# VHH binders against o26223, part 101

Target 1, 191 residues: o26223
Amino acid sequence: MKLLWTSQHIKVTVHIDGKVSKMDVLEAIKTRRSIRKYQDREVPEELIDKILDAAMCGPSAVDERPWHFIVVRNREMLEKIPEVHPYGAMVKDAPVAIIVCCDSSLEKIPGFWVQDCSIASQNILLAAHSLGLGAVWTGVYPLEDRVEGIRRLFSIPEHVIPFSVIPLGYPAENPGTRDLFDPDRIHLEKW
Below, E stands for the ipSAE of ESMFold2; O stands for the ipSAE of OpenDDE; V2 stands for 0.75 times the mean of E and O plus 0.25 times the DockQ between their complexes.

## First folded at step 6 (VHH)

Design t60 (framework vhh_7nfr_2; at its last look DockQ between E and O 0.32; V2 from the best seeds 0.00; counts 0 for: pae O 11.3 > 2)
Fold by ESMFold2-Fast, scan of step 6:
Structure t60 (fold): chain B 191 residues (1-191), chain A 124 residues (1-124)
Amino acid sequence: as target 1 above (191 residues)
Amino acid sequence: QVQLQESGGGLVQPGGSLRLSCAASGFTFDDYAMSWVRQAPGEGREWVSSISWNSGSIWYADSVKGRFTIARDNVKNTLYLLMDSLKSDDTAVYYCARTGDSESWLTDHSFDYWGQGTQVTVSS
């Protein structure tokens, strides 16, 4: 940000202090892995705030930005997630989880909220990785049993749809980096 | 190029033992969990055993628990399956598989690279 003028002619400068991160964007994308094992170590609130800020910076259809987020730190609640999510066993061992939701009242064009919430979910994973944390996207939508299970568990209102559950923490595993570049999937000028 | 090369298969009598090896190359071996998966003639793939990157976590299918031992040597980039008390039902092609903690958002497991397989035949 630059200098701002108020009605009182008060000059306000928003200063963003940042050092070059150890990992650039391309490296973060290529080295991010799903992490399902976490250290028994608390994640500071400030890091969760940074992750959610990054999540909200994604593009959305007609800029509808339909996402809402539930931050879950309560151990009792985390321990109940595997009861309604068959592949959410790791969530009970995470220090925190983020539930990505669509608030349908914010939807400007029907159906595109799925892509919007996918973008937000991926940004959470990338932001967590860039901050030295590990995370995994456990899918909820479009599986009706998982959607209703998570809705019931977290008292989510009918107009809000739970999309993903993302446990995160300091990683207790290192699965390494994948080499997935396939030039046969790239077509020049035509299919 | 990621490569997994199995060896050690062969014909063995019921009650016998075999040691399978899988030589890994083209990736950082100690960053990955590894698995053994088998396929009997005319049947689907059956997961047999997995070992985490540091050997701190080991899993076995109920059908092989107590008879098979999975191990790894991160210095030699080699995965092993020690097979004891072999039964005719253990007859299959055994595949070494690199086990990613899955990038699947739908499930919690995947196998992203497979070896060519090694034939194990248990018969008289």
Scores: ipSAE 0.386, ipTM 0.755, lowest interface PAE 1.5, mean pLDDT 87
Fold by ESMFold2, look of step 7:
Structure t60 (fold): chain B 191 residues (1-191), chain A 124 residues (1-124)
Amino acid sequence: as target 1 above (191 residues)
Amino acid sequence: QVQLQESGGGLVQPGGSLRLSCAASGFTFDDYAMSWVRQAPGEGREWVSSISWNSGSIWYADSVKGRFTIARDNVKNTLYLLMDSLKSDDTAVYYCARTGDSESWLTDHSFDYWGQGTQVTVSS
């Protein structure tokens, strides 16, 4: 079964009231910022589903797809994360957080899961941004105290490694876009 | 042009107290979080404390918790560090820093502008 894709058959209409409208992928990459202040507003389950779908679209080493995700909405649990993550204070103010984990039993080639889970984490950030949400990656792995703290808090088994905690919500700040292009980082033909 | 000017350093006995000030100009002060960072002789810089734009969130390094107090006055565009129970290990140049919006996933701090520093010396 084939669907004909035209502007007449599929139109995404976004009502613009100062919010980000339909966004080109390069624009999304350039304008995404780490957001640490959130409105007191729930994030619909539908948006979380879209974000996690995007997270799982990333490539992985030999297609091993070692990632698992814990969705945290419980207020008491969100408030406990700063007790084990010294730079996760903003998580207590987020309506929801996603914990990206590696299931080491899914590794096909040892040691590449960090790249795999990093790809999934960045896709979460970009997808959230494209949906009008703000998010920030708070690092867990490879800091053992943070890994063990998060594992204990969420009853994560020993073969599963918490990688990152990503709080998200409707943003209550706008840090703006930064000009980060650096030609000195570009090498033509050789170093 | 962003300018940060520290003052209030000096020589003090162990157990003593000092109040550092940082005068800020050239930017909208209450748009930014502010930080104190110190550097002991021959060492790298060590983050000491940060305060959010409205004083609603305050953070301290473990080495200074309970002894130092950060504060800000958004009318006078001034950042303060009240240091109490000073120890020899607190001897350092203390810098005022504007806390930029961090894309760091490891910490929540980045510093985009620095003052010239003020010397704090704690000696027997």
Scores: ipSAE 0.210, ipTM 0.644, lowest interface PAE 2.8, mean pLDDT 87
Fold by OpenDDE, look of step 7:
Structure t60 (fold): chain B 191 residues (1-191), chain A 124 residues (1-124)
Amino acid sequence: as target 1 above (191 residues)
Amino acid sequence: QVQLQESGGGLVQPGGSLRLSCAASGFTFDDYAMSWVRQAPGEGREWVSSISWNSGSIWYADSVKGRFTIARDNVKNTLYLLMDSLKSDDTAVYYCARTGDSESWLTDHSFDYWGQGTQVTVSS
């Protein structure tokens, strides 16, 4: 039985408004969506620098700042990431990806690096969105197969732990807005 | 409303083949990656395979590599799983799952909608 494969239709959502209007923080948070489709358009280095700057502005436990960032633009490497990351399929379609890592030698308190790198990753997503880019957080840690896959692929030292892979690009999709507010998840004073 | 409906499950002998289908509705199908996840009796959910929105990227669990083939038809809003060389260990309920807008991509938390599942039983 030959399974019918879908023809590759590139839906290019033309983001008409090339003008990166400054987005306020609440708007960025509320309107941010995971973007997994990207235009065939390069992301300027200036934008990546801004994103990385934002990534490093988050708090960390006792200001340990354990994060490192691998910026990947090489097409061959981008195409290899899905081979070791089952939920990283879209990475091959992105013009750039940021790999967030923890240097364990920078830890001051054990275990808080996960929170630190999470904050850095979220700041990457918000900054990207505010700059008119789309991104998605693909988790690497704590899944051992993904961690080791990314480690080997990028020759990451043993004391450095890959945490997330975040592809970025100009959006080629518009998932729309969503309402995630759930009052049932709010407890006053006690459970 | 997002709906996923699996079909094609059944009883098959070891070495046999099955074709699962998942009919999707209530959303733009080609905006999402899709996955198959299975759950054997008494075990947790196990990721089986994933396919990107345009079929440009495909992934398989090691346990099914070389035997299973994932595919999709974006015109028909349908996800497929061709299962060849079936083994007793493949016995499970198979679920179609939409890749959700998760902040982290971890196991079943990476999916935001699930079908009801279809039973696959491999037995002599």
Scores: ipSAE 0.006, ipTM 0.249, lowest interface PAE 11.3, mean pLDDT 87
ESMFold2 (binder alone), look of step 7: mean pLDDT 81; pTM 0.825

Design t7 (framework vhh_7nfr_2; at its last look DockQ between E and O 0.01; V2 from the best seeds 0.00; counts 0 for: pae O 7.7 > 2, placed apart)
Fold by OpenDDE, look of step 7:
Structure t7 (fold): chain B 191 residues (1-191), chain A 125 residues (1-125)
Amino acid sequence: as target 1 above (191 residues)
Amino acid sequence: QVQLQESGGGLVQPGGSLRLSCAASGFTFDDYAMSWVRQAPGEGREWVSSISYNSGSIWYADSVKGRFTIARDNVKNTLYLLMDSLKSDDTAVYYCATPGDYESYLSQTDAFDIWGQGTQVTVSS
């Protein structure tokens, strides 16, 4: 008898052992994958704090640290994000999302904020992975429709630029590992 | 060790009501979605209802929609199933369970982890 599932898929993978995997930095980098399916499981605040701590540990141009973070747990808001972010469909399925923003008033050198926020975003992904969570970087900037959509949705001031939306959760998929090493992309001394 | 203990079952007449409880221990209850599953004699397991970790999302099988109400108390580590307008077809052993992996849902397989003994619900005139 096929289990009659309602149209709403329950996304739960139960890890009863509750073991948090610890991995070294190289392992985290090499094994990280974008995760777009999440368990119906709460992400503890402690883990979010650790992730945000990691996000703030990256370098920034002249130490300007222009980043701000919006932590979104509200289901209604999470469900609205895909309306303004066409490639953010998975956000509605995540228990939490982090929106990385730049406060332009904190910029010391124009233009480097993109790199700064990218570093912060990547650190979020790596930290999440190292803590046994799955995440994906959904790009907002520099697409104007996404930037303005997220801005309006979260009432973000004009001087603050939403950069990325990163849904997080315990992974409900395992995309496997991939080898992306390409020696043809390495040039010695000159092109 | 994960422990689930169901209670509240019994014999009721058609149209009657029951309230099932599931006491959970041995894991962080408030981190996980919980489900009710039932099994009638000679039949396979049937999913009944699920509730997310924070009660923000609730799902029902079509067969019980509008009649059953799932709830949870995360302070008491207890899952509930309020069953109204019971029918003879609701006769089964009811289990509280944790869902399996995501793939199990996609395949619509009976992949629930059941640790309890279940509670018998009998609806008969």
Scores: ipSAE 0.020, ipTM 0.302, lowest interface PAE 7.7, mean pLDDT 85
Fold by ESMFold2-Fast, scan of step 6:
Structure t7 (fold): chain B 191 residues (1-191), chain A 125 residues (1-125)
Amino acid sequence: as target 1 above (191 residues)
Amino acid sequence: QVQLQESGGGLVQPGGSLRLSCAASGFTFDDYAMSWVRQAPGEGREWVSSISYNSGSIWYADSVKGRFTIARDNVKNTLYLLMDSLKSDDTAVYYCATPGDYESYLSQTDAFDIWGQGTQVTVSS
């Protein structure tokens, strides 16, 4: 029994399912889509480690880095998430979900933890995509009922705020890239 | 412009069978998971079944598992639902649906987008 988490679980190899998958940053940003349908396949622990490493590399207000993460693989727990999150039905069919949390005891400047946890959530989505996985951000904060539901379900202390639930897995859908560039939203020199 | 056109419904006796079809156009059908949803009179929409873009993964609601079969033909851009051992409780309008094209992290008005008028299935003696 070795249930203690250590940094030694993090691997630096880029080998995925017998091949190296590389996507440049711009491609990853432009082609990432929300994925809500997953294959019945386990996600290796080493990929989750890489995703969480990327999540912690985002900028943070006054470098407070208030994020904590819960990794959920237990099927019974995943099946209970839709009971407290109305738009989390896909989570019960995912092999794993990450809950992004803020430890308010780490907060150095009021309110900026929301941006910090948003950055961590987006990094999870981008890292998952770059590794051949699909994911979707399902919002929790600031909806009080969802925050309290997730807190109770996962025994989260009152000083910790669940921010998002991100199910992920190997994608069972392949939505096309969106063409969202709108030059009317770009102003040269002044409004 | 997404177009989904359902067909194949009708009146059947309990224990009967029907095959529903959904003709898709206006999007890259073979890139998306597709679903069937149904709505009985005066009730909300109920998810029935889904199939991945390549048919590698298939899901069924517990109420229809073992009786219904979902299939797709990516060459013809057509989704199918084969319904066996029909029960009176299967009476509904059946819609084929795309996943919502939503990048919302907060809410979705529907988990599925419907575009057509559906096809009526009535199971009665």
Scores: ipSAE 0.277, ipTM 0.683, lowest interface PAE 1.8, mean pLDDT 85
Fold by ESMFold2, look of step 7:
Structure t7 (fold): chain B 191 residues (1-191), chain A 125 residues (1-125)
Amino acid sequence: as target 1 above (191 residues)
Amino acid sequence: QVQLQESGGGLVQPGGSLRLSCAASGFTFDDYAMSWVRQAPGEGREWVSSISYNSGSIWYADSVKGRFTIARDNVKNTLYLLMDSLKSDDTAVYYCATPGDYESYLSQTDAFDIWGQGTQVTVSS
C-alpha cells in the first residue's frame, strides 16, 4: 500500500520547485520593461492564450468586463499599423500584436471602461514578461486620430473602442533595471 | 552614441522664412518617428510637429499649421522644418527629438528623451 501523503509529499516537492516561476509578482512588476525590439521568432499560440487569460483576470467596474482583444499576426496588417499609429513603429517588427478594445455595449457604468482596459493592458504586459516575452503598451485612446485609424484598419465596429496596441515577442534587447521609486510622491494622511 | 544636431536657425524678420535641419547619427533613423519641439524663453517646451518613420503621417500644432512643413530624408538621416510666414511668437530654441523614454505608453510630448542641442530662431519685431 502506498501512503498517499508520502507520495504527494515527494511529488509536491518536485512539482512545486519545477512549476514555481522564478519570478514572484513583485519582481515581475519591478523588472518588467517596455521592449521594442523582438527576435524573428514566432510566439506560440499557447503563450498568447495564457496572456489573454491573464488579461481577463483583472477587476472591472461592477464586474462589467468590457474588454475584447484582437490578435494580429498577419505581417501585412502589422506593417500597416504605423501608418495610422505613428509612435507604434516597433509593431512592424513584432511577430504578434494584441489590440485591447472596449465593447461599449458591455458597459454597466459609463466611463469606467478606460480603467478596465488599462488593467487588462497592464496584465498583458506582466503576463508576457513572466513568460519570457517582451511587450510594450502603445497608446491609442483617447487620441481620436489613432482610435479612428485603428478602427478603420481592423474593421472595428462603431460601438467598440480600440484602447491600446501591444506588440510582443521574444526580446532582442535588454534595457536593464530602473530605480523609479520616488518618496516625494507619497503623502501620509493628506496631501 | 545617439546624436541629434540642429542647424539653420537665425535672425529673421516677421514674414520671413527659415529652413531647419536635424542631422541624426548613432541610431537607425528610419525606424523612428521624429518631432520638432520649441521652447521660448521662460516657457515650457511646446510640441510643434511630428512625422512618422516613412513620412506616411504628419502632424502639426494648430499654432503652426499652414506655415510650417516637416519633412525627412531617410537616405541622409536628416529631419527638416520649413518655416514660412514667421511671427514673433515663433521665437524659440527649436529642438529635434525622438521618443527615447523607454517606459512611455504614449509617445508625443513630454516623452522625448533624445534631444538635439537646439538651434535658436529669432523673429525680430
Scores: ipSAE 0.073, ipTM 0.502, lowest interface PAE 4.7, mean pLDDT 84
ESMFold2 (binder alone), look of step 7: mean pLDDT 79; pTM 0.809

Design t8 (framework vhh_7nfr_2)
Fold by ESMFold2-Fast, scan of step 6:
Structure t8 (fold): chain B 191 residues (1-191), chain A 125 residues (1-125)
Amino acid sequence: as target 1 above (191 residues)
Amino acid sequence: QVQLQESGGGLVQPGGSLRLSCAASGFTFDDYAMSWVRQAPGEGREWVSSISWNSGSIWYADSVKGRFTIARDNVKNTLYLLMDSLKSDDTAVYYCATPGDYETFLSQTDAFDIWGQGTQVTVSS
């Protein structure tokens, strides 16, 4: 299968009239927060393409790169996601969502696709944050009712596993940052 | 000193069978997933099959599904490839392979290492 946004079909140029926020990697990691409230404002396709490029740059077990992505902008489809995902209520209010999927036909090493898709999901969250957007990872796999609900809604083939649904948009909330460093979880040389 | 020694190749007629073996030494064989990789004349390396450390997970390339069976014996430190219904397209040098360091599993590069000289399989009439 191909992504809808292939290089052969997309000649993306990022034209931002204003200055885009730039933060270093550590700042992005430490200040990223789950954002569940979005402005009623569309996200440019150029930014989505940049986010998906970042998603595909993660490490992958045996370079299997099993990820596929569905970009959902259709309002009616976004409004149906909460019906099959009990904790995805915010998705209906997002201008766009990305569904991270695993194409099981691309698996080389059994089971590592979960780590691969987790890495892709986190890269989406970090890239969105670095571009001034907010996003949240809503879990699909391994909850079978959610997997089948999402599969049904988006006509996903049986050999493809929906892993996460990530709504994103311009933030309408600012929860601040967290101080999560806990030295008691670090053991030197031995337990 | 990881060492893998492949054997069991040879000339076989189309529709025939072969049993390949890979004797492993120099590492804790039962801690690692193992794979078979082949290289046909003039082609790049092609992954054939993989088996987890405990045989709980097994995967095959589409070109060999239903015809090949991978197996391992952790007591004998030996990996096997049972090849049935051989086709001319199966002609290649077959290598058994180890994963590289754990960190390479998560890299953008294939993590498999080939240590042995391989064993030649030729399918012709």
Scores: ipSAE 0.000, ipTM 0.104, lowest interface PAE 17.2, mean pLDDT 81

Design t9 (framework vhh_7nfr_2)
Fold by ESMFold2-Fast, scan of step 6:
Structure t9 (fold): chain B 191 residues (1-191), chain A 125 residues (1-125)
Amino acid sequence: as target 1 above (191 residues)
Amino acid sequence: QVQLQESGGGLVQPGGSLRLSCAASGFTFDDYAMSWVRQAPGEGREWVSSISWNSGSIWYADSVKGRFTIARDNVKNTLYLLMDSLKSDDTAVYYCATPGDSETFLTSTDAFDIWGQGTQVTVSS
């Protein structure tokens, strides 16, 4: 890779344990991994605010932006999530979790809220990674039992649909980077 | 082609010890976290232990903590499970696996797309 002007490169500056690091957007995308083991260390509210700001900056179908977020720090509530989510065991060990929800009253085009909430979920994962945190997306929608379990647990209204539960924390694991580029999935000009 | 091959299982008495090995080939072993998963007759899959690509992070199921030790040799492309103080409840087929779809948003860290053939461990008098 050869650059003519360094100012043409977009760099992400992050604060990790008081240190400033720079991560290219492509590097962030390629090195982000699902993290399910967390240090026994609190995540500052300032970092959660930055993550949620990034979550709301995603593209949205007809700009409907139907997402709402529940931030859960209460240990008792985090410990109850595995009771309604069979693969959410790691959530009880996380210092915080974000529940991504769709407010169906904000939906302007039927069905695209799923894509909107997926975009918000991925932005949470990328923002967390860029800030030195680890996170994992645990699926809720479209599994009816999980949707109703999470709705009941967090008193979510009928017009709001819980989409994903994303535990976050300082990582206590370091999985290797994956090389997933597959040229067989790229078709030039026609299928 | 990706291949994982387990060995070292057998019949042991309660309180005995076994050392399981998993030989990996067809992929860059030191780029992947590795896991041991077991399945007892008539039961579902149970995660046992995991080790990160660089051995910097190691995890154990509560049922085996203090009795089992997971280790890896990145030069030999081999994963190990050292099993001590074996109990009848440890009777199962043990599988070597990588969380090949560790990015899944639907299932736990034990959702794997690369599986070994398994090795039988029987603990009985």
Scores: ipSAE 0.157, ipTM 0.594, lowest interface PAE 3.8, mean pLDDT 83

Design u1 (framework vhh_7aqx_2)
Fold by ESMFold2-Fast, scan of step 6:
Structure u1 (fold): chain B 191 residues (1-191), chain A 125 residues (1-125)
Amino acid sequence: as target 1 above (191 residues)
Amino acid sequence: QVQLQESGGGLVQAGGSLRLSCTTSGLTFSTYAFSWFRQAPGEEREFVGAISYSGGSTDYADSVKGRFTISRDNAKNTFYLQMNSLKTEDTAVYYCAAEDHTESWYLSDRGYDYWGQGTQVTVSS
C-alpha cells in the first residue's frame, strides 16, 4: 500500500473585499466541512457571483452542462423551505441559499444530469469555503416529495428538476477536520 | 446502530469525586462533539459541559466550572466527566450526548443527536 507519500501544496491567495485568504486546492478539499450554523451577516452579491461562476466550471457528460441556479435571499421564502424539506431547518437561519436545478431540455444523453448537478453542488461548497463562507448540501433529488415541494415553492417548471438546496453564510461553528485516507480502499493493478 | 452508554455513577459524600464514562459504538468517534447533561427528577435537562470534535475546546456551565473536567479518548471511543468537590445540588441523572456533525447530504431521523440512557449520581451531606 501507499503508506508513505508526501506532496507539496501550492498556496493560492484570494483577495476578498480588501482582505486576503490563502488556501491550496488540496487543503481546501480536505478542510471543507458542512456548516449548518451561520452568523447574522449578509453575504455580498459579488461573492455569490464568484461561487456560481465556479459552480459552472465542472466537467459534464458530453458537455451538456444542464445546471441552473436559483438564488434565494427572501427571508419569508427561506423560512418556508423546512416545510417541504424535513432536514432543511438550518436554511431559515441562513442569509442566502442556492437551489441547484437540472434543465432536462439541455440533456444530450439520459441520466448523467445527476452527476453533473452533483459536481456543481460540490463546486459551490468548495468555492464558498475558499471565500471564507460555510455551506451545506441538503438533498432534494431523488426524494419525490422534496422535489415536488421545492418545485411548487419556487415555481419551477416541470421540465426542470430541483436537485439540491445549499444554504450558505459566514460560519458560526468550527468543526474539526477529518483524516479519511484509507489505503485498504486502493487496489493496485487488479481488485 | 449508534449507542452511548454511561457508567461510573453512584452514591458519594459531599466534597467527594466521581468519574463518569460514556462508551460509544456505531459512530466515527473523531467526527463527533460530545456533551454531558443532567436532570433532577421533575426538572428539565441542564447542560453540564462539552468537548469539541478536535478536543481543542471545552465549555462548562457556570455551576460546575472549575470543579468538573470533560475529556475524550479517541482510541477508546470513550469520553469522560471528572467531577470534583461534589455538592448535594449535583444530585441528578447524568446523560451523555453526541452531536452529529455529518457530511451526509441525505439526512434521516436517525442522524442528528444520540443520547445515553443515563446514570444516577447521588451526593449526600
Scores: ipSAE 0.211, ipTM 0.632, lowest interface PAE 2.9, mean pLDDT 84
Fold by OpenDDE, second read of step 7:
Structure u1 (fold): chain B 191 residues (1-191), chain A 125 residues (1-125)
Amino acid sequence: as target 1 above (191 residues)
Amino acid sequence: QVQLQESGGGLVQAGGSLRLSCTTSGLTFSTYAFSWFRQAPGEEREFVGAISYSGGSTDYADSVKGRFTISRDNAKNTFYLQMNSLKTEDTAVYYCAAEDHTESWYLSDRGYDYWGQGTQVTVSS
């Protein structure tokens, strides 16, 4: 790994040569933040591959693995995404975005695909973070306008449902860490 | 041989402005990201700001955000630190640094590839 960007606020670490991340899983989970500003820096294909590998490692209902991924690097396409996704403005500034989709034909039982794709999406975020990248989950499903917008934009078949758009890049912001632990949300044995 | 040389430092009154330059030689300017650091007496060297290889991205320390701006001129192999609304606490030796954007992918964990010698900035009250 190498520190590519030294800042008081931004630390960018790149994993190279398949080395294990110095960031353990708990650290990744706890320190991950939505990143909406990115450096003008390309993301290596190797990192995207690692991220996608992670995305496919999550569980799915009855092992249906309904997910598909569209990797978008084309600048024109990235710039068009905000047109159909009002909260996806940052996508145009990202060097790459991953669109997580569900192939409904792969569903073995109905409805669990949302969980499956959510897990995949979260794994993308965690993997990205562990690799020194910033990302944000921009929700597409279940908002019909966004779903159809993304579908049309990327010519996604009717049986495939776009679920999330996740822009990725080296972070150009550091929102800081936060403690989200809430003991009031923990119930022992009973509600 | 790669060289980074700061210039433009000096004495300025609080509220004033100063523009630092870092002139580079011996490197492929367009492939480097550049940063400014500063070190006040008795303090550790601190990050001031950075600019990406393309100039499309910048980052600044909170202490200088809104006041300092970094830019680069590839044609001149020079990047700059425009310092506005200077404060006495901005007094420091300012250093420029370079990081190879391309080779960084193949290098071990090392910091910036090259550093300048520094230029003194003194802000008087």
Scores: ipSAE 0.000, ipTM 0.262, lowest interface PAE 12.1, mean pLDDT 87

